# Designs tried in a protein design chat: VH-VL binders against q39962. Part 21

Target 1, 193 residues: q39962
Amino acid sequence: DPTDGFTEVPLTEDNFVIQKPYDKPLNDRYSYKNGIRRLWVYENDKPFKVGSPTRPRTEIRIKGHDYSSGVWQFEGQVHVPEGTSGVTVMQVFGAVNKATALQLRVYNGDLKSYKSNSVATDIYNKWLRVNVIHKVGKGEITVFINGQQKLVVNDDGPAEHYFKCGVYAAPDGSSNYMESRWKNIKLYKSDNK

## First folded at step 4 (VH-VL)

Design s63 (framework fv_ucenprubart)
Fold by ESMFold2-Fast, scan of step 4:
Structure s63 (fold): chain C 193 residues (1-193), chain A 119 residues (1-119), chain B 108 residues (1-108)
Amino acid sequence: as target 1 above (193 residues)
Amino acid sequence: QVQLVQSGAEVKKPGASVKVSCKASGYTFTDYYYMAWVRQAPGQGLEWMGLIYPSGGSTWYAQKFQGRVTMTRDTSTSTVYMELSSLRSEDTAVYYCARGYYDEWFDLWGQGTLVTVSS
Amino acid sequence: EIVLTQSPDFQSVTPKEKVTITCQASQSIGDYLLWYQQKPDQSPKLLIKYASRSFSGVPSRFSGSGSGTDFTLTINSLEAEDAATYYCQQYDSYPDLTFGGGTKVEIK
């Protein structure tokens, strides 16, 4: 299991910051009910920051455990409704100005690293378990889907890092409406090998 | 080690076709990278032609080259091909293959192939 | 098509002086801009990604700035090895990628 050798780092609601279109109240683009966090945007929504040229997002930013060293792991279960496409659903963030070490994106029912090879296919209307391990000292990020290793990539170099999940419209175009649902979001850290 | 090696220089007549190869080694050819083609006419800038994903064979061509460019790959030899048809003198250029990934850079380039089109 | 316009086309600069190269996009591209260096008879080499983030191993004298439509590459103190042509490239409209026209930098 991807979590073997890791210790869970407890998360509370205070660790979940919702980044949403600046002109929308929280509940217009986010809900948390029965353990399920629902995040959505429309392609013509405003960006997160006033004056930013970035596309719209509603993303959970996990705060309180930003890291620049060590071995850290994100875990979550994700459900993407049919019709959502051209959207980033998970990020390993490397810098404040939109720089990222990894984006997992949905295109027409396939989950991909950016727009390259699929890490999972035919994902619509199913819960997928996503685990992402970042070994900072090695500069390496590994992605597991349903417990199976699907991708190993180099990170974006030295930076303060953190994990994000939700919906972030891709720069190359998206569906009119984008939604992802997340549950059982957990953070882990490994002391040793 | 990780490298891209391109085929040698070509001299063609107007109206002919040219097929340039790019052989990858030192990494999994069908992994998450795409292979792009970029050309540079003598004394001119870099011009994007298109890309192919070796894994599935999916291609995207720049509008200027649509209908004249075909990109293919052979997974058994870890080789990508770029064929340009109906050659004109304006197609004289160094043609590069480059490994890349979306939202990032070309991290590995071939040495370039000079294609000269002359009457 | 997103068009990238670089200026100037050419600069001749004394060693140790500051070089500024501008890249203008025809529409907003956020921070999705790369800067490359190409020396004569060589393939391009990446310097900057996400408009302002230096690639590993690139000398600290190189820096990028800007967002939206206006971008700048700066070489704070030009060295002999920096004589090259510099290109910006956008990836906001992936898979339709666009390069700027290039800026040739020569030094004494």
Scores: ipSAE 0.005, ipTM 0.431, lowest interface PAE 16.2, mean pLDDT 86

Design s64 (framework fv_ucenprubart)
Fold by ESMFold2-Fast, scan of step 4:
Structure s64 (fold): chain C 193 residues (1-193), chain A 119 residues (1-119), chain B 108 residues (1-108)
Amino acid sequence: as target 1 above (193 residues)
Amino acid sequence: QVQLVQSGAEVKKPGASVKVSCKASGYTFTDYYYMAWVRQAPGQGLEWMGLIYPSGGSTWYAQKFQGRVTMTRDTSTSTVYMELSSLRSEDTAVYYCARGYYDEWFDLWGQGTLVTVSS
Amino acid sequence: EIVLTQSPDFQSVTPKEKVTITCQASQSIGDYLLWYQQKPDQSPKLLIKYASTSFSGVPSRFSGSGSGTDFTLTINSLEAEDAATYYCQQYDSYPDLTFGGGTKVEIK
């Protein structure tokens, strides 16, 4: 299991910052009910901050455990409704020469690293367990789907890092409506080299 | 190495204009960072002047400086400029550029440029 | 305009004592508050982001707390190198970023 050798870092609601279109109240783009967090945007929504050139998002930003060293792991279960496409559902934030080290995006029912490497296929209307391990000292990010290793990439340099999940419209080709649902979001750390 | 390097100190007369540069290196200049300008008069606190997004050139200026400040960028040299016109003695300050990291924090600051306005 | 009010303006503190600096916002800003340290003749240095998250490389004696309108920066045991002016800054609204007035901490 990807969590073998890791210690869970407790998360509370105080660790979940919802980044949403600046002009929308929280409940217009986010809900939390029966353990399931639902996040959605429309392609013509406003960015997170007034004046920002970024695409619309509703994302959980995990705060309190930003890291620049060590071995850290994100875990969550994700459900993407059919019709959602051109959207980032999970991020490893921070790289030396760019904003993100990894984005997992949905395109036409396939989960990919950005636009290229397929991590999982035919994902619509199913719960997927996603684990992402970042070994900062090695500059390595590993992605597991349903407990199986699917991707290993370089993190592209030292930076302040944290995990995000939800919906963040891709630069081009987003569907009119984008939604993801998340449950059992956990954070882990390993003291092993 | 990621850094911001500013132009050197300037001495100007009242009514003149000053143009301060801030050269970025070690990161993708046009990737969703913004560059803010913050000044500090001698013995005073930090005062926000405005920001520019190098990616598209969009600018936002603090109301106090609207009409006197202009921010521009040159993507070929990874440089941001801040021009302040109609200088007054109270514009004497150290002017800083600072990188805003993905719509969150200012994690990288230039060394500052002292602008002295005197007759 | 969101106004940030820092208190106190000035503290003279014996080494190893606890320092508490407060920042009050004129309206709720969630957790969108930063804390900076500025030493004489230096650029500001980021200490705390998202009100309570320490920036990488910042000594553990620095901590931030609060949300909404009331925020605190704490230095648990003051070192001589901590003599500086400390500023809070909000980033809840992009056209109008605002700094607090600053708190000068001096060793005596």
Scores: ipSAE 0.636, ipTM 0.870, lowest interface PAE 2.2, mean pLDDT 92

Design s65 (framework fv_ucenprubart)
Fold by ESMFold2-Fast, scan of step 4:
Structure s65 (fold): chain C 193 residues (1-193), chain A 119 residues (1-119), chain B 108 residues (1-108)
Amino acid sequence: as target 1 above (193 residues)
Amino acid sequence: QVQLVQSGAEVKKPGASVKVSCKASGYTFTDYYYMAWVRQAPGQGLEWMGLIYPSGGSTWYAQKFQGRVTMTRDTSTSTVYMELSSLRSEDTAVYYCARGYYDEWFDLWGQGTLVTVSS
Amino acid sequence: EIVLTQSPDFQSVTPKEKVTITCQASQSIGDYLLWYQQKPDQSPKLLIKWASESFSGVPSRFSGSGSGTDFTLTINSLEAEDAATYYCQQYDSYPDLTFGGGTKVEIK
């Protein structure tokens, strides 16, 4: 299992910052019911920050455990409704000269690393377990879907890193409506040297 | 390497305008959310002035500076400008540009530009 | 506008002693508070984000705490290199960012 050898880092609601269109109250784009976090946005919504040229998002930014070294792991289960496309659902934030080391995006039912390598196919309307391990000392990010290794990429250099999940409209275009649902979001670190 | 390099010190008379430049290098200028300007009068604290988003050119100014400050950018030279008009002696300060990194904190600062306003 | 009030304005501290700096907000800002260090003739450097989380490379003697309206920066054992002015900053009210007035720490 990808979590073997890791110690869970407890997360509370205080570790979850919801980044949403600046002009919307929280409950217009986010809900948390029965253990399931639902995040949604429309392609013509406002960006997270007033004046920003970024596309719309509703994302959980995990705070309290940003890292620049060590071995860290994100875990979550994600459900993407049919019709959602052109959307980032998970990020490893931080790189030397760009925003992100990794984005997992949905395009027409395929889960991809940015626009390229397919990590999973036919993902609509089912729960997927996503584990992402970042080994900062090796400059390596590994992605597991349903416990199976699907991708290994380089992280593009040292930075303050953190994990995000939810919906963030892709720069190349998106469906009119975007939604992802998340449950059992966990954070781990390796105490092994 | 990633850095912000500002223009040199200026001496201006009251009523004049000053335009300070901030040149970014070592990263994609238009990929970051904003470039901010913060000033510091001699022996005083930090004072936020406003920000600009280099990719779109959108600007937001602190209320105290609205009507006197203008922020612009040139994407071909990766440079941001801050122009302050109708200068007063109280505008004597070191002016910093700073890169605003995603969650609204300043992770990279220019070296500062001293602007002295005197008759 | 959210006003941040720092205290004390100035503190002269014996090496190895504990330093405590407070920052009070005029209204609740949750934990949307940063701490900066500014050494003489240098640009500010980030120390703490989210009121209590250290930036990478910041010595462990620095710690932040608090939420809502009352925040504290602590230096557990003051070193000579820590002589600086320390500023809090809120980021809850974008685009209206606010800095505290600063606390100058000198080594006795």
Scores: ipSAE 0.614, ipTM 0.845, lowest interface PAE 2.2, mean pLDDT 90

Design s66 (framework fv_ucenprubart)
Fold by ESMFold2-Fast, scan of step 4:
Parts: sequence; structure tokens; C-alpha cells
Structure s66 (fold): chain C 193 residues (1-193), chain A 119 residues (1-119), chain B 108 residues (1-108)
Amino acid sequence: as target 1 above (193 residues)
Amino acid sequence: QVQLVQSGAEVKKPGASVKVSCKASGYTFTDYYYMAWVRQAPGQGLEWMGLIYPSGGSTWYAQKFQGRVTMTRDTSTSTVYMELSSLRSEDTAVYYCARGYYDEWFDLWGQGTLVTVSS
Amino acid sequence: EIVLTQSPDFQSVTPKEKVTITCQASQSIGDYLLWYQQKPDQSPKLLIKYASESFKGVPSRFSGSGSGTDFTLTINSLEAEDAATYYCQQYDSYPDLTFGGGTKVEIK
């Protein structure tokens, strides 16, 4: 299991900050009910901050455990409804030469690293367990889907890092409506792995 | 290595214009970063001037500087410029460029450029 | 424009003592506050981002806290090299990402 050898870092609601279109109240683009966090946006929504050139998002920014060293792991279960496409559902923020070390994006039912390597296919309307391990000292990010290793990539150098999940419209275009649902979001750390 | 290198000190007379450069290296200049300009008069605090998005070239200026400041970039040399016109003695300051992530923190600063305005 | 008010303007502190600096925003800025250290004739250095997240390489004696309108930077045990001016900056509101007035910390 990807979590073997890791210690869970407790997360509370104070660690989940919702980044949403600046002109929308929280409940217009986010809900949390019965353990399930639902995040959605429309392609023509406003960006997160006034004046920002970024595309629309509703994302959970995990706060309290930003890191620049060590071995850290994100875990979550994700459900993407059919019709959602051109959207980032999970990010590892920070790289020395670019803004993000990893983005997992949905394109036409396939989960990909940016627009390149498919990590999982035919993902619509199913719960997928996603684990992302970042070994900063080794410069390596590993992605597991349903407990199986699917991707190993270079992290493109040291930076301040944190994890995000939700929906963030891709720069090359998106479906009109984008939604993801998340449950059992956990953070882990390993001192010796 | 990621760094911002600014042009050298300038001495100008009142009414002139000054153009300060800030050359970026070690990262993708047109990725999800903006470049900001901040000044500091002798013995005073930091004062926000505005920012530019190198990718698209769009700019946002602080109200105090609108009409006098122009920010531009050259993507072929990874350089941002800040031009301030109609200089007054009160514009004597160290001018800094700083890199920020879109909607996030500013983590990298240039060494500063002293601009002295005197007759 | 959001106004940031820092207190105190000056503080003279003996080594190993705790230093507390406050920053108040004229309106809520969530967690979108940065803390900088600036030593004489040097560029500002980022210490704390997102109100409470320590930046890479910053000594553990520095910590940030607060949210909304009231923020605090704490230096748990002042070292000689910590003599500097400290600034807060908000990054919630565009186009004016304003700074506080600064707090100068001197060694007694």
C-alpha cells in the first residue's frame, strides 16, 4: 500500500481552504456533506482573485503543512462526473523553473499528467483512490491509482510545495461545466523513506 | 539558479524619465509568475508600484503611479522594464523588482536600483 | 486600498528575548499576508507566507499567526543577526498589494 511506512498528519477543517471565483459565495461552488466535498465551476466564471489572469477554479488548498524538504504524501478518493473535461483535479504546487511540479488533469474521461501521460483511463462516475508521494531530496513524485504505481516524474527542483485538489480549468480549454468530488483526504509524512 | 538582476544606479534631473530593467534567469519567464515593482525612499518603508504578467504583457498599476509609470517586458531576453516619467525629488528611492506566483507569494527580489533625482 | 498598520514602530530587545510584531488590516484579507525581513542595504527576504507558513530556509524561531485582520510575527529567541526592519504585505487585493509601515528591531 502506498501509505506503508508513512505517518498520518492529522487534518481538520482549518487545513482546508477553498479557493473559488471571487464573485461567488462559498455554497455556490462548493459543498461538504456526509464526508463528501463537491467542487464545481463553469468555464466562464471569474478567476480566484480580481485581476488574476488564471482560469476559474474551486480548489481545496491544504494549509498548515507546506513543505520544502522531506517525504510527503497526499491521499484522496476522487469521483469525476461524466462531461467534465479540460480540468486539473489535483496539484503539487511549486517547482524551481515553473509554477507546479505536477497537475493531474481529466481529458475526455482519462486522467493525465498535464496533457501527456495517462495515469488512468475511463474514470467517469467511479471513485478512484489517488496517492501522490513527493520525495523532495530525491526530486521525485510518484502517483498511485487504486494502490497501483502509475507514474514517476521529476519534480523540477526544490521550491515551496503544497497539495491542492478540486477543479481548475485547464489553460488549453475546458468543458462548460467542471466538477469533482473528494472524500477521505489525508496527508502523510515519512522521516526515513 | 533563479535570480533577478537589475540595471545600475541612475541620476536624473526633475522632469526627466528613468527606465529600470530587471533580467530574470533560471526559471520559465512566461510561466504563472508576475513581476512586481516596489520602491523605498531613503529611510522610508516599502511602497507598492504595480505588476506585469510577462506571459500576456498585461499590467496593473497602483493608483498613485497611474499616468506616470509604464511596465513592459521583452520575452526574448526575459527582461522586465519599469519606466517612471515626470520625476520629482520625492521619487529618489531604491527601486526593486520582485517575482510572485499568480495569486500567491513574492519570493524572489532583485538587488535594487538607486534612482537619485536632483538638480 | 487595504491599509496595513504595524506595531510597534521600534523595539530594542536583549538577545534571547521573545519579539512580537503585529500587523492589522483595514479589512479582512483571509490568510493572504506575507512577512519580510530587511537588513540595511539589502533586499527584503521572505520569512512567512500565507500568514503562518514558514518559507524555505527560515530559522524555526520565526513564526506567523493570525487570519482576517489581525496578524502576528513572533521571533521566539532573538539572535544578533535578527536586527532588521520587518514588513507585512497583503496579497489579497489587486492592483494594490500594500505593505505595512515596518517595525525596526534593534539589539540592546
Scores: ipSAE 0.743, ipTM 0.893, lowest interface PAE 1.6, mean pLDDT 93

Design s67 (framework fv_ucenprubart)
Fold by ESMFold2-Fast, scan of step 4:
Structure s67 (fold): chain C 193 residues (1-193), chain A 119 residues (1-119), chain B 108 residues (1-108)
Amino acid sequence: as target 1 above (193 residues)
Amino acid sequence: QVQLVQSGAEVKKPGASVKVSCKASGYTFTDYYYMAWVRQAPGQGLEWMGLIYPSGGSTWYAQKFQGRVTMTRDTSTSTVYMELSSLRSEDTAVYYCARGYYDEWFDLWGQGTLVTVSS
Amino acid sequence: EIVLTQSPDFQSVTPKEKVTITCQASQSIGDYLLWYQQKPDQSPKLLIKYASESFRGVPSRFSGSGSGTDFTLTINSLEAEDAATYYCQQYDSYPDLTFGGGTKVEIK
């Protein structure tokens, strides 16, 4: 299991910051009910901050455990409704030469690393267990889907890092409506992996 | 190696213009970063001037400097410029460039450029 | 524009003592506050981001706290190398990403 050798880092609601279009109240783009966090956005929504050149998002920013060293793991179960496309659903923020070390994006039912490496296919309307392990000292990020290793990439150097999940419209285009649902979001750390 | 290197010190007369450069290296200049300009008069605090988005060239200037400051960039050389016109003695300051992530913190600063305005 | 008010503007402190610097925003800025350290003739160095997240390589004696309008930078046990001017900066509101007035910390 991807979590073997890891210790869970407890998360409370205080660790889940929702980044949403600046002009929307929280409940217009986010809900949390029966253990399921639902995040949605429309392609013509405003960005997170006034004047920002970024595309619309509703994302959980995990707060309190930013890291720049060590071995950290994100875990969550994600459900993407059919029709959602051109959207980042999970990211590892921070890299030396670019803004993010990893973005997992949905394109036409396939989950990819940015626009290139396919991680999973035919993902619509089913729950997927996603584990992302970042070994900062080794410069390596590994992605597991349903417990199986699917991707290993370089992290493009040390930076300030944190994990995010939800929906973030892709730079070059997206579906009109974007939604992802998340449950059992957990954070892990290993002293030695 | 990620760094910002600024042009050298300048001495100007009142009424002149000064153009300070800031050359970026070690990262993708046109990725999700902005470049800001901040000045500091001798013995005084940090003062925000504005920022530019290198990818599209869009700029936002602090109200105090609107009409006197112009920020531009050259993507082929990964360089940002800050030009301040109609210089006054109170514009004597160290001028810094700083890189920030879109909607996030500023983590990388240039070494500063001293601009002295005297008659 | 959002105005940031720092206090005190000056503090002379004995080594090993605790230093507390406050920054008050004229309106809520969430957690979008940075703390910098600036030594004479040097560029500012980022200490704390997102109000309370330590930047890499920053000694554990530095910590940030607060949210909304009231923020604090704490140096738990002052070392000689900590003599500097400290600034807060908000990054919630564009185009004026304003700074506090600064707090100069000197060793007795």
Scores: ipSAE 0.782, ipTM 0.903, lowest interface PAE 1.3, mean pLDDT 93

Design s68 (framework fv_ucenprubart)
Fold by ESMFold2-Fast, scan of step 4:
Structure s68 (fold): chain C 193 residues (1-193), chain A 119 residues (1-119), chain B 108 residues (1-108)
Amino acid sequence: as target 1 above (193 residues)
Amino acid sequence: QVQLVQSGAEVKKPGASVKVSCKASGYTFTDYYYMAWVRQAPGQGLEWMGLIYPSGGSTWYAQKFQGRVTMTRDTSTSTVYMELSSLRSEDTAVYYCARGYYDEWFDLWGQGTLVTVSS
Amino acid sequence: EIVLTQSPDFQSVTPKEKVTITCQASQSIGDYLLWYQQKPDQSPKLLIKDASESFSGVPSRFSGSGSGTDFTLTINSLEAEDAATYYCQQYDSYPDLTFGGGTKVEIK
């Protein structure tokens, strides 16, 4: 299991900061019911901050445990409804030469690392368990889907890092409506390099 | 190595314009970064001027500088420019560029450019 | 415009003593607050982000606390190299960013 050898880092609601279109109240683009966090935006929504050139998002920014060293793991289960495309659903923020070390994006039912490496196919309307391990000292990010290793990439770090999940419209275009649902979001740390 | 290198000191007369450059290296200039401009008059605090997004060229200027400041970029040379017009003696300051992350902090600073406005 | 008021403007401190600097915002800014250190003739250096999270490489003697309108930067045991001016900065109203007036810390 990807979490073997890791210790869970407790998260409370204070660690889940919702970044949403600046002109929308929280419940217009986010809900939390029965253990499931639902995040959605429309292609023509406003960015997170006034005047920002970013595309629309509703994302959970995991706060309080930013890191620049060590071995950290994000875990969550994600459900992407059919019709959602051109959207980042999970991020590892920070790199030396670019803004993000990893973005997992949905394009036409396939989950990809940015626009290139396919991590999972035919993902619509089913729950997927996503684990992302970042070994900063080794410069390595490993992605697991349903407990199986699917991708290993260089992190182009170190930098200040944190995890995000939800929906963030891709810079190259998106569907008119974007939604992802998340449950059992957890953070882990290991003392091993 | 990731760094910002600014143009050298300038001495200008009142009413002139000054254009300060800030050259980025070691990272993807057009990724999800903004370039901020902050000035500091001698012996005074830091003052926000505005920012530019190198990717699309969009800008945001502090109200105090509206109509006098123009920020531009050249993606082929990874350089951002800040031009301040109609200079007054109170514009004498060190001008800094700083790289920030979209909607977040800025942590990488240029060395500063001293602009002296004198008759 | 969000105004940040720092206190004190200046303090002269004996080595190894604790230094406390406050920053008060004119309205709530959550925890969107940064702390910078600036030494003479140098660019500012980021110390603390999100009010309380230390930036990588910053000595553990520096800590930040607070939320809403009241924030504190603490240096728990002042070293000679800590003589500098310290600034708070908010980014809640991004892209309109504002700085506090600064607090100059000198060694006795």
Scores: ipSAE 0.624, ipTM 0.866, lowest interface PAE 2.4, mean pLDDT 92

Design s69 (framework fv_ucenprubart)
Fold by ESMFold2-Fast, scan of step 4:
Structure s69 (fold): chain C 193 residues (1-193), chain A 119 residues (1-119), chain B 108 residues (1-108)
Amino acid sequence: as target 1 above (193 residues)
Amino acid sequence: QVQLVQSGAEVKKPGASVKVSCKASGYTFTDYYYMAWVRQAPGQGLEWMGLIYPSGGSTWYAQKFQGRVTMTRDTSTSTVYMELSSLRSEDTAVYYCARGYYDEWFDLWGQGTLVTVSS
Amino acid sequence: EIVLTQSPDFQSVTPKEKVTITCQASQSIGDYLLWYQQKPDQSPKLLIKYASYSFSGVPSRFSGSGSGTDFTLTINSLEAEDAATYYCQQYDSYPDLTFGGGTKVEIK
């Protein structure tokens, strides 16, 4: 299991910052019910910050455990409804001269690293367990889907890092409506891996 | 290595305008960052002036400076500019540009530009 | 405009003593508060985000606490290199950002 050798870092609601279109109240683009967090946006929604050139998002930014060293792991289960496409659902934030070390994006039912490497296919309307391990000292990020290793990539240098998940419209275009659902979001740390 | 390098010190008379430059390097200038301007009068605290998003050129100015400040950028040289008009002696200050890190904080600062307004 | 009031304006502190700096907001800002350190003739450096979380490379003697309207920066055991002016800043009312007036800390 990807979590073997890791210690869980407790997360509470205080550790979840919801980044949403600046002109929308929280419940217009986010809900949390029965352990399931639902995040959605429309392609023409406003960005997170007034004046920002970024596309619309509703994302959980995990705060309180930003890291610049060590071995850290994000875990979550994600459900993407059919019709959602051109959207980032998970990020490893922080790189030397750009925003992100990793984005997992959905394109037409495929889950990819940005626009290239496919880590899962035919993902619509089912729960997928996602684990992402960042070994900062090695400059390496590993992605597991349903407990199986699917991708190993280099990070892009030292930075303050953190994990995000939800929906963030891709810069190259998206479906009109984008939604992801998340449950059992957990954070882990290891001194051994 | 990421850097913000500002133009040199200036001495101006009351009523003049000053235009301070801030050149970015080592990162994608038009990415998710904004550029802010913050000033500091001698022996005084930090004062927010406003921000610009280099990608689109959108600007937001503090109410105190509305009508006197103009922020612009040149994407071909990765440079932002802050122009302050109708200068008064009270505008004597070190002017800093600072990069806003994904809309939350200022993680990178220029070295500062001293603007002295005197008769 | 959200006003941030820092106290005290000035502290002269013996090495290894504890330093406490307070920042009060005129209205609730949640935990959207930053702490900066500025040494003479230098640009400010970021210390604390979300009121209580340290940036990478910040010595463990620095800590932040508080939420709502009352915030504190603590230097648990002052070192010579900590002589600086410290500023709080809120980002709750983005794009209208506000700094506190600053607290100057000098070594006795």
Scores: ipSAE 0.656, ipTM 0.864, lowest interface PAE 2.0, mean pLDDT 91

Design s7 (framework fv_ucenprubart)
Fold by ESMFold2-Fast, scan of step 4:
Order: structure tokens, then sequence, then C-alpha cells
Structure s7 (fold): chain C 193 residues (1-193), chain A 119 residues (1-119), chain B 108 residues (1-108)
């Protein structure tokens, strides 16, 4: 199991910052009910920040445990409704020459690293378990889907890092409506890697 | 090496304009960072002036500086500029550029440019 | 405009002693509060984000606390290199960012 050898780092609601279109109240683009967090945006929504050239998002930014060293792991279960496409659903923030070390994006039912190789196919309307391990000292990020290793990439250098999940419209285009649902979001750390 | 390098010190007469440059290197200039300008008069605190998004050129100026400040960028040289007009002696300050990302902390600062306004 | 009031304006402290600096906001800003250190003739350096999270590379003797309107920066055991002016900054009202007036710390 990807969590073997890791210790869970407790998260509370105070560790979840919702980044949303600046002109929308929280409940217009986010809900939390029965353990499930639902995040959505429309392609013509405003960006998170006034004046920003970024595309629309509603994302959970995990705060309280930003890291620049060590071995850290994100875990969550994600459900993407059919019709959502051109959207980032999970990020590892922080790199030397760009904003993110990793983005997992959905394109027509396939989960990909940015716009490249698929890490999972036919993902619509199913719960997937996503684990992402970042070994900062090795500069390595490993992605597991349903407990199986699917991707290993370089992190592109030292930075302050943190994890995000939700929906963030891809720069090259998206569906009119984008939604992801998340449950059992957990954070882990290892002292022995 | 990620850095911001500013132009050198300037001495100006009252009524003149000054244009300070800030050159970025070591990261993607047009990535979704903004560049802010913050000044500090001698013996005083930090004062936010405004920001520019290099990718789109969008600007936001603090109300105190509206009408006198103009921020621009040149994406081919990865440089932002801050021009302040109608200078008065109270504009004597060190002017800093600083990189922000959407959590709005400044994790990278230029070395500062001293602008002295005197007769 | 959100106003940040820092106290004290100045303090002279013996090495190894604890330093406490406060920052009070005119209205609640949640935990959207940053702390910076500025040494003479140098650019500011980020120390603390989200009121209490240390930025990478910052010595463990620096810590932040508070939420809402009342915030504190603590230097647990002052070192000579810590002589500087410390500033708080709020980012709750982006794009209207505000700095506190600063607290100058010098070594006795």
Amino acid sequence: as target 1 above (193 residues)
Amino acid sequence: QVQLVQSGAEVKKPGASVKVSCKASGYTFTDYYYMAWVRQAPGQGLEWMGLIYPSGGSTWYAQKFQGRVTMTRDTSTSTVYMELSSLRSEDTAVYYCARGYYEDWFDLWGQGTLVTVSS
Amino acid sequence: EIVLTQSPDFQSVTPKEKVTITCQASQSIGDYLLWYQQKPDQSPKLLIKYASESFSGVPSRFSGSGSGTDFTLTINSLEAEDAATYYCQQYDSYPDLTFGGGTKVEIK
C-alpha cells in the first residue's frame, strides 16, 4: 500500500482553504455534505484573483503543512462526473522555473500528467483512490491510482510545496462545466525515506 | 538562479519623472506570478504601490499613487518597469520590486533602487 | 482600508532573551497575515505565512501565532543576526495589501 511506512498528519477543516472565483460566495461553487466535498466552476467564471490571467478554479489548498524537504504524501478519493474535461483535479505546487511540480488533468475521461501520458483511463463516474508521494531529497513524485504505481516524474527543483485538489480549468480549453468530488483527503509524512 | 535585478540609483529634481526597471531571471516570467512595487522612505515603513501581471499586462495601483504611477512590462527581456511622475521630495525612497503569487506573499525581492528627489 | 498596528515600535534586547512583537488588525483577517524581516540596507525576507507557518529556511527560533485581529511574532532566543526591523502584512483584502509600521529590534 502506498501509505506503508508513513505516519498520518491530522487535518481539520482549518487546513482546507477554498480558492474560488473572486466574485462568487463559497456555496455558489463548493459544498461539503455527508463526507463528500464537491467543487465546480464554469468556463466563463472569473479567476481566483482580480486582474489575474489564470483560468477559473475551485480548489482545496491544503495549508498548515507546506514543505520544502522530506517525504510527503497526499491521499484522496476522487469522482469526476461525465462531461468534465480540460481540467486539473490535483496539484503539487512549487517548482524552480514554473508554478507547479505536477498537475493531474482530466481530458475526455482520461487522467493525465498535464497534457501528456495517461495515468488512468475511463475514470468518469467512479471513485478513484489517488496517492501522490513527493520525495524532495530525490526530486521525485510518484502517483498511485487504486494502490497501483502509475507515474514517476521529476519535481523540477527546490521550492515551497503543498497539495491542492478540486477543479482548475486547463489553459488550452475546457468543457463548459467542470466538477470533481473528493472524500477522505489525508496527508502523510515519512521520517525514513 | 531565481532573481530580480533592479536598475541603479537615480537623483531627480522636483517635477521630474523616474522610471525604475526590474529584470527577472531563473523562472518563467509570464507564468501566473505578479510583480509588485513597494517603496520605503528613509526611516519609514514599507508602502505598497501596486502590481502588474506580466503575462497579460493587467495593473492595479494603490489609490495614493493613481494618476502618478505607471507600471509596464517587456516580455522579451523579462523586465517590469515602474514610472513615477511629478516627483516631490517626499518621493525620496528605496523602491523595491517583489514577486507575488496568488497567496500574496512576496518570496523574491529585488535589491532596491534609491531615488533621491532634491533641488 | 485594513490598518495594521505593530507594537512596540522599538526594543533593545539582550542576546538569548525572548522577543515578542504584536500586530493588530482593524478588522478580522482570519489567518491571512505574513511576517517579514528587514536588515539595514537589505530587502525584506519572508519569515512566516498564514500567521503561524514558517517559510522554508527560516530558523526555528522564529514562530508566529494568532488569528482574527491579534497576531504575535516570537523570537525564542535572540541571536546577534536577528537585529532588524520586523513587519507584518495582511493579504485578506487583495489587491489592497497593507503593511504594519514595523518594529525595530536591536541588540544590547
Scores: ipSAE 0.737, ipTM 0.891, lowest interface PAE 1.6, mean pLDDT 92

